# Miniprotein binders against b1l550: the designs that were tried, part 21

Target 1, 279 residues: b1l550
Amino acid sequence: MRLPEELLERARDIHSEAPSHRIKLDRVGSFGLKVPVEFKGFLLLAEADVWVSLPEGRRGVDLSRQVEAIYELSNPPKDPFSLCREAAISLLEKLNYADSSGVSIRFDAPLQDGESLKYYGVEISSIASDEIINKIRVEILGMTACPCTAELIRAYKSSEIAATHTQRSLGILEVSTKAEHPDPDKLASIIERAMSSPLRTYTKRPDEGGLVIRSLSNARLAEDVVREMIHLFLEEFGHLPEDTHILAAVRSMESVHMHDIYAERSFSLDEIRKEISSH

## First folded at step 4 (miniprotein)

Design pa2
Fold by ESMFold2-Fast, scan of step 4:
Structure pa2 (fold): chain B 279 residues (1-279), chain A 81 residues (1-81)
Amino acid sequence: as target 1 above (279 residues)
Amino acid sequence: SEKEKAEELIKEAEKLFEEAEKLREEGNYEEAIFKYLEAAFKYIEAALLYKKLGDTERAREAFRKAWEALERARELRKELE
């Protein structure tokens, strides 16, 4: 059933009315929008959230203007970083009552894996208020091997050959900066290099053995991986503004336990440099 | 003051945009893109300050100039691919 046009024309503009209670809301918007993006030559289907702040004197947000803002900028598809930044800016331009706006875009990024592809998780956002803050979070699976069990088995067997349990570990790098979003492929590379070995989409037995041997030769605690990720991040992205904020974390899905191990560190570039130089 | 900061950002952005236009004419597209993006973000910062001050006319003009700079950068990026 379709409503008559006369009813629609005579309906109150509810969103412009005073609210029942004069309370400011921090984020009001359209969440879970499907948007196409172009990423490194791939056309991907991404998921987007768009929002604005709502002042205490206004009942609701113009949701149609929010969807229009991101839709106009996503057709034709463009890179998700430009889309994120430009949509956040457009929201503040279109919605004069808003003090802040934000856009987040999530997608699985393809990464070359021999003759196939593997995927890692990317979430980016841009938040505009008195300034613009760009944020990126990269998550990728890798392999870690336990050095403690390796040492116990080596002692027990009096063997030159290491043996230990291995597990999948999720590496996480999150960066918030006033500069452009860092390249997610470089963040993913940092994470993989910090681990005992990368994971593959497909391996034959000889290659699978090679990955296991590599991880055994490069056994690392979750704590070791986080420290190495930070070290590699500083080598690659130390040029970012000093107030850039980073989270480095690892979640290890322990093969010999019913629970996971988690290690993290958050820091600003200014903070971490002072810490390292004090040693 | 916030108004003086916004005016200074506009002047800085205009200078960066002029530099980007010159670099574009010289065929230095990579550096031109960088300068257009710098100009755009300074225009955006100025627009946000004008909006905060209730100066809707200057905010809209700054946003318009920011979009122009972003569009120039996008066009040049396509030329490089």
Scores: ipSAE 0.133, ipTM 0.596, lowest interface PAE 6.0, mean pLDDT 83

Design pa3
Fold by ESMFold2-Fast, scan of step 4:
Structure pa3 (fold): chain B 279 residues (1-279), chain A 81 residues (1-81)
Amino acid sequence: as target 1 above (279 residues)
Amino acid sequence: SEKEKAEELIKEAEKLFEEAEKLREEGNYEEAIFKYWEAAWKYIEAALLYKKLGDTERAREALRKAIEALERARELRKELE
């Protein structure tokens, strides 16, 4: 049952009324929307958040207009980057009281790895104000092996192949830029190449042994992985605007401890180049 | 004034869009994409100034132009892949 639209003639416009307190809100919106996206030939179900700024003199946001903005642009499904940027701009168009808008889209990205698929996390956003700022965060699991324990075992048994503990480590690259979103597959590749070895969704027994041996022969501290990620990022994406901001981080789920090890560095391209060139 | 600044930003955005169109016709897709992005930024900045001035019609038109510029850039990016 649908109530008659004629009732709108008697209903107050609650959202346009004065609020209880004249306080501006930075983000008001619809969070946790399910939207279809097309990514690298895959049709995926993504989760989206949409929001706008709300001025001090207005009680509420028309949430229906926010949902309309993103859903109109998602049919037919398109790439999540274009959807993110276009929806942010569309929100400013549809909601005239807003001074800024944003859209965030999250999904698990499929990655071809031989005959199997594995998945990594992607979160993108576009924030529109006097310019549009695009942000992407990529998270992917890899393997690290402890070089400290490897060195101790090597010293203990000089003629034996060194052994050490291995663990799952989460690599993180986050990029904020006024240019296009970087390709998440390239960011995922940077993270995996910085690790002791990549992980796979499924591995046959002979291949599993190979991954472990690779990890043991390429032992790296979380700190080593972060530095390598930054180095590889600069090689691939050094062409981005100088005010591009990056976060590189690793969370190592230490197999011999009840706690994790975490290492990170945030920087702008301008900042990091000056630091590296100082030596 | 704010109104004069908004009008100047629209004029700058239109010039950048025209430059992008010319670069596209010349087959210089990479530079065309960048110019479309620059045009979009100028349109968005103008739109926000028009919103402050209460000119919702011009603000909406500028935002629609920003989306158009970004769609042109996206189309060219697909050509390059």
Scores: ipSAE 0.198, ipTM 0.669, lowest interface PAE 5.3, mean pLDDT 84
Fold by OpenDDE base, second read of step 5:
Order: structure tokens, then sequence, then C-alpha cells
Structure pa3 (fold): chain B 279 residues (1-279), chain A 81 residues (1-81)
């Protein structure tokens, strides 16, 4: 039932009132929205968070306008990068009292794996204020082989090919930049190439053997993987602005331990270049 | 079962969509918009369940229906402007 306009005019706008405590809030919004996106020809259902800042003189945010903003832009479905950027901008336009806005979109991205598909995790974000900052986080599983155990077994058996334990490892690349969002598939590729071997959804016996042999031939510590990720990232994305910030990380789900091994490095392109040049 | 729940959600969504269409025909655009949104949410919820069950085809169809509902709502909003 539509409330009569007369009643609406008489009703106090609670959100526009002065708050009891005049304190600015950094983020107020709706989290866990579902929005359709088009990604590489796939129609996907993504999870989205939308938020804006709230000035000290305003009690609340018009949440309905936030939701409306992203849904309007989601129809027809578009790529999540454009959706994220456009929604962030739209939020500032629709909510003129806000000095900043943000949008985050999360989904599982399909990746071709032979005749099948595998998936990696993606979170795309944009934060708008006087400038726009784009952020992307990619997570993909790979396989690592332990060089330490390999060396021990080699020493024991004097074999050319040393057996070692293998484990699944989660690689993470997070990039924040004033440039456009980096290509998630390229980021995923960097992570996979940094691992001992990629994971496969479906392998024939010979292929499985090949993956194992590859991993054994390319045994890497979690630390090695992170360093390799950084190296490959610099080769592929070194053209990004110097103030671009990167997080490279690996969580190794150890097969011989009940705990995981974690390694990470956070850096700007400027910082890491200086570091490398100093060696 | 999750499948039964998904099927029920689809039925509810379809009903809501039909109600929205009727409201649209009657010129009640604001209420129609809300019904379309409600339908869309039900479709999305169903899509998620079908995805969980591994039924990609039904998940996709449900999502398509959700988009259609959102498109209808968008069209009506433009008419109100």
Amino acid sequence: as target 1 above (279 residues)
Amino acid sequence: SEKEKAEELIKEAEKLFEEAEKLREEGNYEEAIFKYWEAAWKYIEAALLYKKLGDTERAREALRKAIEALERARELRKELE
C-alpha cells in the first residue's frame, strides 16, 4: 500500500535528522547484495557490498538509494569492472552528502581447464572520492612440492627424482591502483605459474603423472612462490602507476602438518623497484 | 529438500511477477516495481540453491528471470520520471 503523499510529508525524515552525537562515519551501506554480472561471456551471480561515508550532521544513509544505484546499473548485466566503477560514482551523485563511496563485487570466475572449467575467486572494488581507486583480489589454488623433503629423500635414496610431499596452496594477489583494474585472468595465471604446478579438474592418468613430475621438478617453498609471484607480476604489470599497491600471499595447506604455512609481502611498485635496484 | 525449496521459490517468484504485470496494467507502477523486485529476489535465491545443487541450467534460467524482472522494474521507473 502506497502511503498517501500527505502522510509522507508529515512524517519526519529520520535519516536527515541531526544525530545525537555529531560523528562522521567512514562506511555505511548494504552488504551481501546479489547482482548479476557478465564475465567472459558467462552470466554470473555476484555478491556485492555498497557503501558511502556519512557526515557528522546526518543521522543515517538512504540505503534504498544505494541499492537502487547498483541494481539500475546491473540491468542489463555488464562486466563487473564497469559496474563497480560506475556504481561507486553513481553513489556519490545520488547521495550528495557523501564525500566518498565504495563498491565491492565478489564471484567465482570461470577459467578454462582443458575441456572442463575450474574456478578462482575474485573480488573487484572501487572507491570514489576526489579520485577513483580500483582494487582487485584474485585467489586461486595451485600445487606446491616441498623442496626440503625432496632433498632428504634424495640424500637417502640417491635417486635422480626425489619424491616429496605435495599440497594444495592458495595464492593471493591483491592490487590497488588508480589505473584500471588489472586483468584477473592474468593475475590468476601469474599465481599458477608461481606454483610448482597448477591444479586440474580432470586429468587422465598420464596427465596426472605429468603434473606430479612437474611439481617435483619445480619444488618450491611458500616463500619461493610469493617471490616468484612478485617477480612475474613486475614483468606483466610493471607499467602500472608507481603508487600502485600490491599484496602477494600464499597459504599452503600442508599435507604433513595440521596447520597451514602462510607467507606474504605488501609493497608499492615504487618501493619494490627501489629494493630490487639496491641489490 | 533444497530442490523443493528452490522450486517453491520459483513458483512464488512467478506469482509475484504476474502480480506485478497486473499492477503495471492498472497503472500502479510504484507497487509493480516493488513486486518485480520481490520476484527478482526470489529468483536469485532459487538460482543460488540450484547452483549449490549443481543444476547449472536451472540456476541460469532463474537468474535470467531475475534479470527480466529487474528490467521491468527499470522500465517502469523511467516512466515515473
Scores: ipSAE 0.000, ipTM 0.182, lowest interface PAE 16.5, mean pLDDT 84

Design pa4
Fold by ESMFold2-Fast, scan of step 4:
Structure pa4 (fold): chain B 279 residues (1-279), chain A 81 residues (1-81)
Amino acid sequence: as target 1 above (279 residues)
Amino acid sequence: SEKEKAEELIKEAEKLFEEAEKLREEGNYEEAIFKYLEAAWKYIEAALLYKKLGDTERALEAFRKAIEALERALELRKELE
């Protein structure tokens, strides 16, 4: 439904008025927008949130200017990282009363898996003020297996028992940096390499046996996986600015328990380097 | 019998281990890894059967061989990374 021009003009006048309470708001905007993006040769439908800070003396934000900022930059569809950064900058340029702006874009990223595709979760954001902070979160499922010798013996007592002693685990890497967004495929690769084995979209019976055997030969606790993720992250992305902040986490959906196991570590690059270099 | 089955599993595991050693020497690390893993699984099954039979010494020896095969597979996996 298109609103009459007269009503839109009246709404803009209202937003410039003084509010009933002179309180600053951190994020005011349009959430849940559907935007097309181009990611590594794929045309995807992403979900976006756009916002700005609102000063204490202004009643509201111009929502039409926010939507205009992102859609202007999304046609034709472009890569979600450039869209995120450019839209955040554009919001500050279009809405001069704002001290900061932000854009978040969420999508499922395709990853080649033999002759099929699997998907992993990506959420990126850019927050613009006097500087730009870029954030990315990657979530991908993999497999972990119990490392205990006794459990390995028990698991092998029957094929069914062996299967229940492997479990799906969700690996998470979140990076906040003043540099460009890290490549999500590289973050996904780090997570998969840290696990006992990756998960497949389609597995033939022989390949399925291979995954189980691989998991058992590369058995890892959730704690082991988080430490390995951090190690692999430092090898690949140690060149990022020292104030880059990282969260590494694993949620293991333990098949033989009624609860999940969770392990995480958050750190800045300067903190972790000092920790590792200490004797 | 369970004893004959355990002995047959040991023979199969030894053959697979030898095949893995040859593949490793040839530089075919991926195939070698899976042959070592197959050998390990057969050694584990033999170990469980020997334990069921009360032959603890043979059970532990079979399990030691399984660990050796797994260690070989993990070493080669690291080379492929």
Scores: ipSAE 0.000, ipTM 0.125, lowest interface PAE 20.8, mean pLDDT 79

Design pa5
Fold by ESMFold2-Fast, scan of step 4:
Structure pa5 (fold): chain B 279 residues (1-279), chain A 81 residues (1-81)
Amino acid sequence: as target 1 above (279 residues)
Amino acid sequence: SEKEKAEELIKEAEKLFEEAEKLREEGNYEEAIFKYLEAAWKYYEAALLYKKLGDTERAREAFRKAIEAFERARELRKELE
């Protein structure tokens, strides 16, 4: 049952009313929307958040208009980069009281892994105001091997390839830029190359042995992985605007501890170039 | 002055959009994409200025044209791929 449309003529416009307290809100919107996106030939189900700023004199946001905007732009499905930018602009078009808008889209991205696929996490955002800032966050699991324990075991047994504990580590690269979003597959590749070895969806015993030997031969601290990720990022994406901001991080799920190890570095391209050039 | 700047940005964006249309018809897709993107950003800048001036209708139209220009660039990029 639908209520009669005539009711709208008599009802108060709650959203346009003055609030109980004259306080600006930074983000008000619809969170956890399901939207289809096209990503590198795949049709994927993504989750989207859409929001706008709300001025101190307005009680509420027109949430139905927000949802309509992103759904209209999602049909037919398009790439998540275009969808983020266009929907953020559409929010400013439809909600004239907003000073800023934003859209974030999250999905698991397929990556070719031998004869199968593996998946990594992607979150793509566009925030529109006096400028548009594009953000991308990529998370992918890899393997690290402890160099400290490796050295102790090597000293004890004098083995060429030292035994040590290995663990899954989550690598994270986040980029905020006025330029177009970096290619997430390239960001995922940087993370995997910085690790002791990548993880795979499917391995047979000989392949598994090779993966373990690779990680043991390339033992790395979380701190080593972060530094390598930054180095590889600068080689691939050093051309981005100097005010581009990057977060590089690793969370190592230590197999010999009940807790994780975490290492990170945030920087702008301008900042890191000055740091590196001082050597 | 901001109103004059907004009007000039719309004029520049319209010229860029027309250039992009012509380049697309000539099969010069990469240059057309670049011109559509330039038009989109100028429409966006004009929309922000109209919004600041309280000209809600011109702001909305400029935002819509920015989206249209981005969409033309996207569709053309898909044709290229």
Scores: ipSAE 0.541, ipTM 0.864, lowest interface PAE 2.3, mean pLDDT 86
Fold by OpenDDE base, second read of step 5:
Structure pa5 (fold): chain B 279 residues (1-279), chain A 81 residues (1-81)
Amino acid sequence: as target 1 above (279 residues)
Amino acid sequence: SEKEKAEELIKEAEKLFEEAEKLREEGNYEEAIFKYLEAAWKYYEAALLYKKLGDTERAREAFRKAIEAFERARELRKELE
């Protein structure tokens, strides 16, 4: 039942009213939207969050306009980077009272693994205000071998390859920059290369053995992995603006403990360069 | 003035966009992409200025043009892949 237009004209616009408390809100929006995106030739259904700021003098946000903004731009499906950036801009255009907007898109990215596919987690975001900040978070699982246990076993009996426990570890790279979003595949590659070995979806017995041997021969602490991630990141992405912010982290699902080991470093490019140059 | 700056940005963006279009036609996609992106950012900056000035109409148009420029850049990137 559509309400008569006359009633709509008499109805106050609740969203445009002054709030009872004049307080600005940083983020008001719709979370958990489903939007199609095109990524590396794949059509993926991604989760999306869209939001804008709300000034102190306005009671509510026009949420329908937010949803409209993202869906208009998602048909036909496009790459998530452009979608994030364009939607953030569109939100500011459509919602004139907002001084900032944001879009976040999350999905599992396909990655070729021999004849099969594996995946890594991606969250792509853009925040628009007086500037646009692009953010990308990549998460991918790898394998780590513990050097401490390896050393203990080596001390016990001589072996060319010291046995040690191995575990799955989640590597995380989060980059925030005024430049374009860094390539997620490159970020994923950095994480994998920083670990003892990558994970494989499918392995034959000889390949599995080789993977384990590689891991054992490249034993790394979670701390080592984070440092290696940072090192490799600087080599690949050192050209990004100096104010680019990075979070490098590892969560190791330890096989000998019931708890995980976590290590991280947050830094800007200028900060870390100064730190490294001081040594 | 902020208005004059916005107008200048629009003018520069339009020029860059036209140059990008020409470069695209010539098959110089890499340089075209760069020009489109530069145009897009200038449109966006202008849009923000117009918004600040309360000129909603010009702000809207500038935002639209920014999005268009980003889309052009995206399209060309796909062709290079």
Scores: ipSAE 0.034, ipTM 0.354, lowest interface PAE 3.9, mean pLDDT 87

Design pa6
Fold by ESMFold2-Fast, scan of step 4:
Structure pa6 (fold): chain B 279 residues (1-279), chain A 81 residues (1-81)
Amino acid sequence: as target 1 above (279 residues)
Amino acid sequence: SEKEKAEELIKEAEKLFEEAEKLREEGNYREAIFKYLEAAWKYIEAALLYEKLGDTERAREAFRKAIEALRRARELRKELE
């Protein structure tokens, strides 16, 4: 049975009350919402977080208005970039006490891999205040091969193809910009091209041998991969606003160690151009 | 063209914002809210088109104006509550 309307009308509005401590909160919201999105011809089930800032004098946030903001815009399903930006702006309209809002949408993006599909991770965010800041994070697995071991074996055996150990490596590109979200497929491509070789959904024995040989011929340290990712990013996306911020990172799952190797660099476009241009 | 469409959306949004300001000054808060919201969504549509065209400065300005229109609508909605 449901509560009587009269009781609901007389109920204390907890969220509008003063809090126990007058402290502003940066992000309060509904996390882990399931929303359908349309991505490059695929209907995908994505996971969304929606939030707003909460002023020091207000106890809580109206959760129903947050859910309304994203669901009104997700039916029919639309592309996650437009959904993210429009929902963030809608949150500011629906929750008049908030100074800022944000939306993050996560999904596994399909990528054509011969006659099959492979998947990479995408997280898209939009944060609205006096301006819109768009963020995108792409994570994709590839293969790296150790150049140190390769060089040692090559020197010892005088081989034209160096032998070394290979491992899975996770490449990460994160971009924060006032421009539109970069295309995640292009970011994934940059990561894969920076690796020793990409990973495949499946390979037959001759193709599998080709990937291994290619990886061995293109041996790279995690540090090498990060530098190459940055170089390739600047070639593709150097036109973005100078205050665009990028994180480039690689986590190498070392096959001969119990721990991982990690390398990263964060920078703005303005910062990196000055660094590269100076001697 | 996409550029001409974006420019027309900005003009429509500016006109709607001016209409909303006038309605607000007249005390017609309900209609002012609707006009501010219409202006905001036209600014958003223009901003997305400017982003697609690579005009990040005009996109940024359009988003700022959209947020301003939404803030005005929120303030008036609070007065009606």
Scores: ipSAE 0.000, ipTM 0.297, lowest interface PAE 15.1, mean pLDDT 80

Design qa0
Fold by ESMFold2-Fast, scan of step 4:
Structure qa0 (fold): chain B 279 residues (1-279), chain A 82 residues (1-82)
Amino acid sequence: as target 1 above (279 residues)
Amino acid sequence: DPVEEARKYFLEAIKLILEALKLLRKGDVEEAAELYEEALELLEEALEIAIEAGNEELIKIIKLLIELVEKLIEKLEKKLKG
């Protein structure tokens, strides 16, 4: 049902009125929008949040213009990175009172896994003001094996292959940069290479045995995984602007504990380069 | 590194677009149009470099931003004529 168009001409413009209290708001927008995106040949359904800053003298935001900004750019579907950046720009163009805008897009990214696919989590954002800051967070599960228990069992049995407990671990890389969003497949690859072994959607018994043996032979603490992720990140993405900010983290779902183990490091490229060069 | 050069042009174009939007909020339509045209020139340079470098992803990203800037220029041209 639609109301007569002439009511729009007679109704008060509530959003442009003075607010009850003269307070600026940082983020006002439409959250949980479903948008189609094209990612590396796949058509995916993504979830988007769009927002703008609201000045202290304005009561509300034009929500219809926010939806229009992302909708116009999502048909036909395009890559989520361009959609994110362009929607943030479009929000500032359509909503003249805003000093800043932002867009976040979340989706599960397909990754080739033998003859099948596996999926990893991607969340991207673009925040526009005097510049655009692009942010990407990649989360992917891998396997870790405990080196402490491995050493105890090796000492006990004098085995060439140490037995130990293994667990699923979630690797996280988050990058905030003025450059374009890093390729999430490369971030996912860095996380998987830092782990004891990757996880797979489908394994036959001989291949499963091989993954377990590799994991046991490559036992790593959560702390080891974070350091390796940082090392691999610097090799792949060390060319990014010096003020690029990175978070590297691992959450290990310990099979022998009732709780998880967590390790993280946040840094700028400038900070980490100075730290490494001092050693 | 030609890819790094293309990225610098791309990022500079974005800065010009954002500055143009700031000028539009002040009512400086003609100055904003000038910055949009400068951004388009930088994006066209970035595109040429990206094509020469064979970077398919960067080519795609730049082309999409060119389309947006062209649309923004068209909107301003309509405001300038009436």
Scores: ipSAE 0.355, ipTM 0.784, lowest interface PAE 3.6, mean pLDDT 85

Design qa1
Fold by ESMFold2-Fast, scan of step 4:
Structure qa1 (fold): chain B 279 residues (1-279), chain A 82 residues (1-82)
Amino acid sequence: as target 1 above (279 residues)
Amino acid sequence: DPVEEARKYFLEAIKLILEALKLLRKGDVEEAAELYEEALELLEEALEIAIEAGNERLIKIIKLLIELVEKLIEKLEKKLKG
């Protein structure tokens, strides 16, 4: 039910009032908004968070202006990377008390998988202040095979055919840069190429056997996968600004353990180039 | 590298847009309008280079940012006349 306009005019402007305590807040906003996006010819339903900084002297933010900022830019649906950046700019234009703004958009991205599609996770953000920092995180499942168990079984049975356990592993690449967001399909490709084999949406027995054999022939530790991901990333995206920050990580869901194995490395492009050059 | 060149223009345009917003907060409307127009010029140059480079994703991103800046200019002109 809508209240009479006259009543709203007489009400106190709560958000403009002084707060109970004069404390700056870093992120205040609308979280969990559903927005349509256009990604590589697909119309997808994404989830968005929008926020601004709140100065110590102001009690609250204008939430309706935050929703306006993203929704007016999401119709018609557009590239989620552009929507992210443009909404962050629009938030600063609409909310003139804010020193910074941010937008985060999450969706499952389709990836061609033979005659079908599989999906990988994408989360992007743009944070605007004196500059815009763009962040993208890609997560995709693949397969790894344990080289240690393979070698142990080979030695035990005096067999040339390696047998070992295989497991699903989650590969993660996160990139923070002043440049435009990297193409998530290329990040997903890097992750899959670093693993023992990719996973498929569906397989028949011959294809399933082929993936397992490929994994066994390319057995890799989580540590091996992270190093390979970094190597492949530098080949594809080494041209990004030197202050670009990357997180490369793998979580291996070990089939013979009650726990997972995790490996990661964070670095800037400047840092990793100096490290590699020293060897 | 033409893609790197287009990116430099694009990033400079974003810097000008953010600076224009700061000027608007201070009431410097005319100077803010100048920065928006300068940002448009940089984005148009970035777009031309991106088209020549054949980078479809960058072309799309630049076109959408041009559209946003044009809308910001329209809003500013409306405010000045209200």
Scores: ipSAE 0.356, ipTM 0.789, lowest interface PAE 3.4, mean pLDDT 84

Design qa10
Fold by ESMFold2-Fast, scan of step 4:
Structure qa10 (fold): chain B 279 residues (1-279), chain A 82 residues (1-82)
Amino acid sequence: as target 1 above (279 residues)
Amino acid sequence: DPVEEARKYFLEALKLIMEALKLLRKGDVEEAAELYEEALELLEEALEIAIEAGNEELIKIIKLLIELVEKLIEKLEKKLKG
């Protein structure tokens, strides 16, 4: 049952009124929206947040306009990068009191893994104001093996095979750029190649043994993994604008400790090129 | 490199779209419409270059943005003729 339309037309427009305190808000929006997206031939259910800035003289945001902005662009489903950029543009066009808008879309991306699939985490955003800034964060699990314990065991009994502990490590690459979003599959590939070994959805015993041996033969500190991720990133994406900002990080869930090891580096392309060239 | 040429046109079109939205917030509807038309011309150039380069991903991305700009132009034309 609906109330008479006359009641809605005669009621005060609360959102356009002056607020209790004249304070600008940076992000006001609809969070946790479910939207379909098309990603590399897959139809996926993604989660989206949409927001705008709110000026100090306005009490609230028209949330219906925000939902309209993203939903009208999500049918038919399209790639999440275009949806992100276009929804941010549409938000600014529809909500004329805002001086900035943003859209964030999160999903688990399928990645071919032999005859099966594995998944990695993707979060993308577009923030629109005078320009559009595109951001992408990719997280994928891999395997690392400790080189310190390997060396101690080798010294202890002169064994041929390097024995050490292995653990799952989470690799993270985050990129902010005025250019288009980088391909997340390429970012995921960089992370996996920097690790001691990738993880698999399933393995038979011979394949599992090979994965472990590969990891043991390619033992790496968390610090080693971050440096390798940066090196591989520059090889693949060094062509991005010089003011592109990158975060490279790894969190190692140490199998022999009650705590994790964490290593990270943030940099702009301008900054890292000068650092490398100074040597 | 034709792919980089197409990307330059695409990014310049995005810049014009953002300038048009800024003008709309100030009430400059006719100037905003002009910038949308310029953005559309740049996107059509980007599309031709992307097609010649055979970059399917860029073709798709450019076509989607063309559709959005065409919709924004139509919306402004209705406002101006009202």
Scores: ipSAE 0.423, ipTM 0.819, lowest interface PAE 3.2, mean pLDDT 85

